# VH-VL binders against Uroporphyrinogen-III synthase (hemD), part 22

Target 1, 246 residues: Uroporphyrinogen-III synthase (hemD), of Chlorobaculum parvum (q59335)
Amino acid sequence: MKTVLVTRPKHQAAPFVRELEQYGLSTVVFPTIEIRPVAGWNVPDLTKFAGIFFTSPNSVQFFLKHLLQTAPDELKNLQQTRVWAVGKTTGQDLEKHGVSIEPLPKIADAVNLMADIDPAEIKGQTFLFVRGSLSLGTIPELIAEFGGTCVELTVYENLPPSLEDTQRVKDMLAEGKLDCLSFTSPSTAKNFFEAIGSKELSDSVQIAAIGTTTSGALEKMGIKVDIIPEYFDGPSFAKAIAEALK
Below, E stands for the ipSAE of ESMFold2; O stands for the ipSAE of OpenDDE; V2 stands for 0.75 times the mean of E and O plus 0.25 times the DockQ between their complexes.

## First folded at step 12 (VH-VL; framework fv_durvalumab)

Design e5 (from c6 with heavy chain D31N Y32A F100S; at its last look DockQ between E and O 0.05; V2 from the best seeds 0.00; counts 0 for: pae E 11.4 > 2, placed apart)
Fold by ESMFold2, look of step 12:
Structure e5 (fold): chain C 246 residues (1-246), chain A 121 residues (1-121), chain B 108 residues (1-108)
Amino acid sequence: as target 1 above (246 residues)
Amino acid sequence: EVQLVESGGGLVQPGGSLRLSCAASGFTFSNAWMSWVRQAPGKGLEWVANIKRDGSYKYYVDSVKGRFTISRDNAKNSLYLQMNSLRAEDTAVYYCARDSLDWYTGYFDYWGQGTLVTVSS
Amino acid sequence: EIVLTQSPGTLSLSPGERATLSCRASQSIDSDYLAWYQQKPGQAPRLLIYGASYRATGIPDRFSGSGSGTDFTLTISRLEPEDFAVYYCQQYYDSPRTFGQGTKVEIK
């Protein structure tokens, strides 16, 4: 029996799960798009950092909202520091607030962002990484490898899958027990690979995207898309997946 | 050019019935999910119901469940809303909208000009 | 049900000015599931933005959307005479789909 990973919240996934089951498929629900702001953090003194990293439009929005409410003078300090954004949308949100950003990486991920930075610029320096709860440790790890210090500030939370569910999905991927990964938005895809920590997939795993916006995001991440429905709605998506997995 | 033209609005007493129609042109009607969205006078917008391209799925806002029935006739490029047991709170301009369904929800990319339904004695 | 609260209720501006309209959700939503509409007097709404930041086909580039979580913004970089209207945000993150109460942009 073929098994499909579903990345929407459980209550939103229910009609899709039922339709996939009617086609004789099993499902694993692993939500990656539920988010909320983190309460209780304070804007740090931004003058203490050699640079600041943002990897999501969410991290920019939640950080700036709280900064403007509680420490508006720090906006000038943000505008005067080096700021890296992983992608164009993240960078555009920063630029709308008068923040200049460093050149974007050719491939919009943390590894390629860090590859463009001279390690000598990192050694002995302290950086701020403004992150979500599911963000990868790539930036802190590379900063530490190059002799720098990375302060991590979590400003939003994904409602994360349990540690048990995350490990289960990793195990299922390694054991060849997931036949299809389904994504319904750029956020579902980006958050999935951030949570799992790897873009490496067996050739036997089919990648399904509900439409062209989602498939475009996956392709920019270097993930080949195998399944796109004729019509970009839930019922058509379920049908396309079922037909591809026969 | 996409066109959606509503008709069938009017004055009706509480407890009465009314049937709205929407004539579609300028696109392949049978390929689209369709919705009704309403706007009470001087108020904001409220999604009411939608229907799958082939008519096999119908969804309603809770306040109209059991009273309103959405339907379509793809041969006539027409969308319908049968409204029964009407209440004063149903008074609104009713818009026919093409539903750009994303997943099992979505946004509305084309709208008709609306038809007014008034429920009063 | 997700409640969307728009602010300000009315925004009085002159042509050529920048308009900033806010939409606040009662619970955090993914930005991919937010739309903006324009409605002129006596007319139906017109889709401007979907996915919080993507312009609909044929919408001028002076309209831009941004935001995530609970806070979303529609920006009109330079108001044209035809831009004086009511603007609505709409979420399609959870059922039922809901709209904000609107922000009227009027001539000062």
Scores: ipSAE 0.402, ipTM 0.708, lowest interface PAE 2.6, mean pLDDT 89
Fold by OpenDDE, look of step 12:
Structure e5 (fold): chain C 246 residues (1-246), chain A 121 residues (1-121), chain B 108 residues (1-108)
Amino acid sequence: as target 1 above (246 residues)
Amino acid sequence: EVQLVESGGGLVQPGGSLRLSCAASGFTFSNAWMSWVRQAPGKGLEWVANIKRDGSYKYYVDSVKGRFTISRDNAKNSLYLQMNSLRAEDTAVYYCARDSLDWYTGYFDYWGQGTLVTVSS
Amino acid sequence: EIVLTQSPGTLSLSPGERATLSCRASQSIDSDYLAWYQQKPGQAPRLLIYGASYRATGIPDRFSGSGSGTDFTLTISRLEPEDFAVYYCQQYYDSPRTFGQGTKVEIK
């Protein structure tokens, strides 16, 4: 029995898996990225901070969702605290909740945001940085440089594949247990090879792309595409893979 | 030139039934996934259902599951939407749209002019 | 389902001005799976942009799409009189496919 790696996000994998299975193919689902709320954190006493930084719409969404569910009384404290947002969308989301934001930087990045702040306002002060798991440490670093303290609060995570799952896929590749790697978007292709850390594959492994956009991305990465379906849909893709693996 | 022409809309009482039709021309109908998209008066757009080129796959928005049935006749270049157990919230202009080929989803590159369905007592 | 939120609700501008419309997704989506439509009163929607940044056939170059992750933008570099309409974004990254609530571009 031939085995196909499915790199689609978890919520999109099931229909494709079913399509592949009807052809007698085995599947391994390996989502390359997912955004999830972080569990287990508590809303801190916001009055203890001289200011709060938000750098993404997701940070606002996940922070406020949890705040309203677990500590709604802290909303008033947030509304009374100096708040910095890196981008317009982030700022607008905060304002929808009655939060007044400091002036936005002209260039929407952490460096320019911090450049607009007087170092004297940072020195000796404690700030909260609400972040995602993949957020850069630019704000904490600059706060420290200015003589301040930054408390970081991770409220959501961009989950790359776990080390365990990644190693499992690596092992399967090394052992010849995977016959086809399937990609349904440029991002899945990119994220896959970043996770694996290598573009070297056995000639026994076939590369399948759902369409020309995905195949183009793979080719730009130096990956040869072996399978493209006649029609860029799940059933046709599964059929094409099945035919190629006969 | 691609053309989609809807028909079958009208006034119906709650709990009633209606069957919409869409006549397609200007392209190979049997090669295209097709969708119904609706728009309540003064509101936004809502995807309703789609059907695979050969009719072997059908997908619906949750609010119409069990009540609506999408079908097609490729020999007649026609798309259909059978609507049963109609509700007031089903009131809308119903558009026939051609799906792009992208998984079970896609964008809509061509639209009909729509047919109005009004569900009212 | 993926929720798309458009802003602003209404944009009042004059012919010749630049229009910037925003579409935010409730979760990150691949940019290849976002489309923009134009709808005029009494008419069906018309496809403008697909794959976040690709113009549909026959669409003037004054229309452009950009963005990635959760934030997407439709830009009209120089508004023509015929551009005053409602604009919708639509994701086809996941089923069900969903639309934004729309942005109305009206004449000032």
Scores: ipSAE 0.021, ipTM 0.575, lowest interface PAE 6.0, mean pLDDT 91
ESMFold2 (binder alone), look of step 12: mean pLDDT 93; pTM 0.948
ESMFold2, look of step 14: ipSAE 0.000; ipTM 0.483
ESMFold2 (binder alone), look of step 14: mean pLDDT 92; pTM 0.943
OpenDDE, look of step 14: ipSAE 0.005; ipTM 0.487

Design e6 (from c3 with heavy chain Q53R F100T, light chain N54Y; at its last look DockQ between E and O 0.03; V2 from the best seeds 0.00; counts 0 for: pae E 15.5 > 2, placed apart)
Fold by OpenDDE, look of step 12:
Structure e6 (fold): chain C 246 residues (1-246), chain A 121 residues (1-121), chain B 108 residues (1-108)
Amino acid sequence: as target 1 above (246 residues)
Amino acid sequence: EVQLVESGGGLVQPGGSLRLSCAASGFTFSNAWMSWVRQAPGKGLEWVANIKRDGSYKYYVDSVKGRFTISRDNAKNSLYLQMNSLRAEDTAVYYCARDTLDWYTGYFDYWGQGTLVTVSS
Amino acid sequence: EIVLTQSPGTLSLSPGERATLSCRASQSIDYDYLAWYQQKPGQAPRLLIYGASYRATGIPDRFSGSGSGTDFTLTISRLEPEDFAVYYCQQYYESPRTFGQGTKVEIK
């Protein structure tokens, strides 16, 4: 039985794993980046804040998902609060939920965002920073510098592959237990090889990319891609892998 | 096997009231968001309302806000839709559906057979 | 709300033929939050596809979903007699959730 490494996050891996298994393939899930919701936090009274900061699409998604499930009445309060977003995608996601955002910074980073805000608007005010676990402390620091207070709310966490899991994959590669490495984004490819620490693979290992963008990234890294599906979706990808490993 | 069975449909005059029920079995009802979806005769599908697992959250399509109330009794594995101030345009088959919220909204993986509500003078 | 427009309104085919159904969204549907349903006369809808391309449990492999953004497609590779029905697409990216008006696949 052939074994395929799946590098998608766990919450996105299951449907693809099922597709692969339908073809009689074994799977090993190795998320190169795992994004998980943080458990146990409560939506605060948003009316208590002079403004709210979002620095990533994930912060918006996880925050709003939990808000709508646990405190839907706060959505109106969010829509009535000044909201800053660092990036275009973040801003657009907020706007889709009826949230009015402040002007986006020209450069999509926290420093430039804060540079566009009048310090007088921050002084003496309390702000909410909705963040991921790996978010930088730039916004809280600058708010403090301007004489404001920043409450930080971590709504999701980014987990790199554990050393144990990484070693397991290394061992499997060395032992010839993996027949195919599957990548569904340029980032998964990059992160995988960074974690493994080597681009040297046995000729017996097939490299699969879900699409041309991913394959291009791999090729740029000097990695030959063996498998690309006809259509850039999970089922087609699984089928292509199965056919190649037959 | 997942089963959803609607009841309570019938003929009612405009301005009248009706209460629909849905009996669920084959899964842990208290872990599922639930929805009502309706279909006017010969027409398409329209989402009507959904309710959180514990009943603490309720959401409605705009056309029924203030008139319809969704509720549930997890001890009885039952979903309800209280319909007040009924209008002719509310005439439809009403389906009970299990709601999968992958986002703050979702798709419907299981449906009942529906119950017909006819609003006519 | 997001408006889903299905085409064609009616598709007349014979058993064994390939069916291609289109669903176009008035705005981009991110994360592929699109589902397909089958409804036969006098029956409730049945889930076919979720996440634009994943088959629900028990759905034959002749059914496939594809697409992203604003354009989605349901394909039936080889029509079986039991496949003649009305098909609906549904988005769950934005509230309220909305359905397409449906495509009727009928026997020629």
Scores: ipSAE 0.012, ipTM 0.522, lowest interface PAE 8.8, mean pLDDT 90
Fold by ESMFold2, look of step 12:
Structure e6 (fold): chain C 246 residues (1-246), chain A 121 residues (1-121), chain B 108 residues (1-108)
Amino acid sequence: as target 1 above (246 residues)
Amino acid sequence: EVQLVESGGGLVQPGGSLRLSCAASGFTFSNAWMSWVRQAPGKGLEWVANIKRDGSYKYYVDSVKGRFTISRDNAKNSLYLQMNSLRAEDTAVYYCARDTLDWYTGYFDYWGQGTLVTVSS
Amino acid sequence: EIVLTQSPGTLSLSPGERATLSCRASQSIDYDYLAWYQQKPGQAPRLLIYGASYRATGIPDRFSGSGSGTDFTLTISRLEPEDFAVYYCQQYYESPRTFGQGTKVEIK
């Protein structure tokens, strides 16, 4: 059987793995950025904030999971406060939980999000920023610059792959047991090759990128991309990989 | 008011074919993923197939793969299920359902009243 | 595929009583991608709960959902005559989407 390496986070890999299996492919899941929940935080009283910022689908998912388990009544308070999301996916995830969001920025970054907010609405007000361990400090810095207070709540961590899992993948590559490496973002590709410590691959290993941003990053690293799907979604990606490996 | 109306069910012999239709109204059909879900008489529910809002992705439960084809016509607000090589185990009420997530998976927030398919000699 | 096992199979109760329905998954369901449906005889299912605990639009607050991982619960705090029906849980964490076998709530 042909074997495909999947670099998506563990909790997001299952639909893609199942689609690859429907095409008769086997998979190895090797998340090149591990996502895990942060222990020991409490859901704050959401009524004390003038607004709440989310910058990642992960921050939404881990925050809401913990909220629903430990303080479910706060969901109503979240639904009643102003909420900003940086990206379309983050905003859609919030809306699926009945949370209304402020208009998305045209460019999905914190600077453009904050540029649309009147500084007078920030002055003297307290905001919540729900973040991961590696999130940049742009939102807190701008809130402080405009005379507001930002409470930061870290709800997940980003960790590199384990050394044990990395060694297993290295062994599989050396033994010719991986036929395709699949990447869904520039970061998954970069972290993979940093973890492996070599860009040298057998000619028999095919490189799949979900879209042009990921393939461009691979090409800048000197890695030839063999597979890019016609449409940049999971089902089209699985189909393109299956067709290339037949 | 969201409304889904199925048609095309009936009696058919094993190995036969039927085409189910679902007429949608009360929402922007082209913005929604759609599914077929079936229920054998006196039994529980089984998801059968879904289709992306633009028709570019289709997915099926293994028991119908290669025999059933889901399709849609967004200009006519219509969802279809072509059922070929029918078997006795395909006997069920078939529901048209609006699917709420936009990858492979979701829950179903609106259902039609169903159309009965009976596969019997 | 994920198997959902509902219990009890039948729950015989009177109007005004509390109903508690269980759904257990064969694998953990991350992010609580679990829904509950009500089905009356001769009718289509109706969505009650999604995300394990969120009420669908128009669903009265006597319906509530809870649970995570492999164990999920639907509670009807005070049964009304129109609530006597079959209830199904459904997971949407992995394909194929699967349903429990149902719990019938019937008049004692």
Scores: ipSAE 0.000, ipTM 0.425, lowest interface PAE 15.5, mean pLDDT 86
ESMFold2 (binder alone), look of step 12: mean pLDDT 92; pTM 0.942

## First folded at step 14 (VH-VL; framework fv_durvalumab)

Design f1 (from e5 with light chain S31E; at its last look DockQ between E and O 0.01; V2 from the best seeds 0.00; counts 0 for: pae O 11.3 > 2, placed apart)
Fold by ESMFold2, look of step 14:
Structure f1 (fold): chain C 246 residues (1-246), chain A 121 residues (1-121), chain B 108 residues (1-108)
Amino acid sequence: as target 1 above (246 residues)
Amino acid sequence: EVQLVESGGGLVQPGGSLRLSCAASGFTFSNAWMSWVRQAPGKGLEWVANIKRDGSYKYYVDSVKGRFTISRDNAKNSLYLQMNSLRAEDTAVYYCARDSLDWYTGYFDYWGQGTLVTVSS
Amino acid sequence: EIVLTQSPGTLSLSPGERATLSCRASQSIDEDYLAWYQQKPGQAPRLLIYGASYRATGIPDRFSGSGSGTDFTLTISRLEPEDFAVYYCQQYYDSPRTFGQGTKVEIK
């Protein structure tokens, strides 16, 4: 029985695992992309801010989860504060919690969101920007240019695989128990090889990429891609892997 | 040679309808996800809709949901966009584009030359 | 809902000069889920770069892409007369797929 490593995020892996299992393949799930809450922050006194900015549904989700767990009475303050969201999905997530949103920008980006705000409302005022670790600095930069102060609160970041899970995969590779490594995005591939710490693989291990962007990333890393499906979807990917591993 | 040829654009009054067509050749049309992308005069690009290779799933930008319908006929190598309840802000050149996907998302590797839709009184 | 901010809005240069165009994302994009397009007046867009750094078929090597996370760059090492056009970045990391506002590269 042939075994395929699945690097897709944990919550998205199950459909692909089912496709592989329908072909009689075993799977090992080793997610190389996950998002985690940032620890060690407290919900600030929201009444101290002239307004609050969100640019991602993730920032809303992680902020509200922590707020509801640790300072649920601050939800009323959030509901009474001016809140900007850059896009409709982010705004809808806030509105589901009774938070009124300032008008969305005509073009869903930070530059256009900030262009709709009168600079006089920013000068001398303090704002909160609820962000991820990799969010752009556009909003803080523009607030500073308009004479305001922006407090940045990072509520989520990316999570690498655990050392224990990584060692398990290394052991399986050394023991010849993984026949195929499958990658469904460039970051799944990059993070895998960063975690393993080596690009050296047995010739018996097949490398599968879902499509051209993923295979391009692997080739740039010096990793030869053995399997690319005819169609760039889960069922076709599982079929191509199964056919190659016969 | 991959070719995408749009047709069906024209002048229409607000509230009216148009059907755009895109004739595809030079590749296996039934293997490809296809998109419509539009560009208002003097403005940037906006993705409008795409459709799965077998037609089973269709996705739209919010501003056109309920008004536009993407469809395809794989036997005729043709992609369509039915546009109803047209508004002035729908005025644009509409491009047919071939998706190059990684796991249901991707870039556009081939574009048609576009067809102009003008919505005015 | 990932927003892309391109800068500068207009880049005025002479043939033979180096052009550097920036694209900044509102969220982290894997360095490989970004594309660049060229659009000449009266023409359809043309794919230049996919996966942040891979040249599409037939694209000259004076075009290069780089960057990761939230900051991406298109470089034209030596401008040719045919390179004066509008350039767009496009993300395909999250739905809906979105484009930047464009950078116009014009003859000084």
Scores: ipSAE 0.012, ipTM 0.503, lowest interface PAE 8.9, mean pLDDT 86
Fold by OpenDDE, look of step 14:
Structure f1 (fold): chain C 246 residues (1-246), chain A 121 residues (1-121), chain B 108 residues (1-108)
Amino acid sequence: as target 1 above (246 residues)
Amino acid sequence: EVQLVESGGGLVQPGGSLRLSCAASGFTFSNAWMSWVRQAPGKGLEWVANIKRDGSYKYYVDSVKGRFTISRDNAKNSLYLQMNSLRAEDTAVYYCARDSLDWYTGYFDYWGQGTLVTVSS
Amino acid sequence: EIVLTQSPGTLSLSPGERATLSCRASQSIDEDYLAWYQQKPGQAPRLLIYGASYRATGIPDRFSGSGSGTDFTLTISRLEPEDFAVYYCQQYYDSPRTFGQGTKVEIK
């Protein structure tokens, strides 16, 4: 039986694991990053902001979870504030809470998001950027460039895998117990190899990337990608891996 | 407004066949995973099957595998459930439901009114 | 499959009272993969809570979800007349997706 390493966070790994198992594959879950809520922050007065930016589903989840627990009345203010989301999932999660979002950018990144905003709307205004600890500073930088002010609120943090888990994966690699390493984002790829501390892999190990963006990131790292699915989703990814390993 | 309307339910004998339909409106149907969920009279809810947005993947509860076929026509904003070799235990109200996630598992954020299937001799 | 067990089977309360409904999973699940539904007689289920603690659009704030691991709770802080119904929990952590057997909240 072939074994696939799953690098998705634990809370996101289970569906993919099940999908892989349907093909008779064994799995090892190795979250390249652990996501934890940041403690101690208070929901600010959202009426003080001209707009709010969310760049990840996690930012929405952790922000709203804490908001609903500690300041549920502030939800109304959020619903009345201009809100930008970079991607479809982020936007949908916000909409589920009755939050009206600005039009999504054609390309789901911070640069393109900001490109769709009139600089005149930013100048002299204060915005809130709800972020994770590893979020890029693109939005704050561009807001500043346009003469606005950006307040950053970190609501979750990313932690590397434990030394113990890392060593376990290293041992498995050394022993030839892993047949495929699967990556679902550039960050998972980057974090994995940072944790492992080496880019040297046996030729018997296949590298799988869920899409071209992830594949590109791996290639930039000097890692050859062996598997890319026809469609960049979980089921297609699992199928592609299964076909490659049979 | 999201709307799901089931049809095709009725009385059928054991071993018979029935095809359910669900007409969807109020959202981009082709972007959504869709499910069938059933509820036997006076009982709880049971997920039956779901289908990927493009129809390329289909998943079933074990009790209906090999007998039921889920399908969709995105051009017609329609979801279908072909039920063959029906059994008495398949008697239930069948609900069409929109899957909330772009994945083969998820919760159901919108439901139709349901259509009753009765399997009896 | 993951079995969800709800308790109590029936909860008899008066309008204005607090309702606490429990859902226990046969194994630990991520809280992001637990939902709650309300079903009134002759009607389809309605989504109340997703991700264990997030209210769906249009759901009053008197409904709240909490819990993690194997134990989850739906709370109705102050029952309204329209809240008397059957409530189901549902996990989507593993396939097949499964529902609890339901808790009936009835008027005392």
Scores: ipSAE 0.000, ipTM 0.489, lowest interface PAE 11.3, mean pLDDT 90
ESMFold2 (binder alone), look of step 14: mean pLDDT 92; pTM 0.941

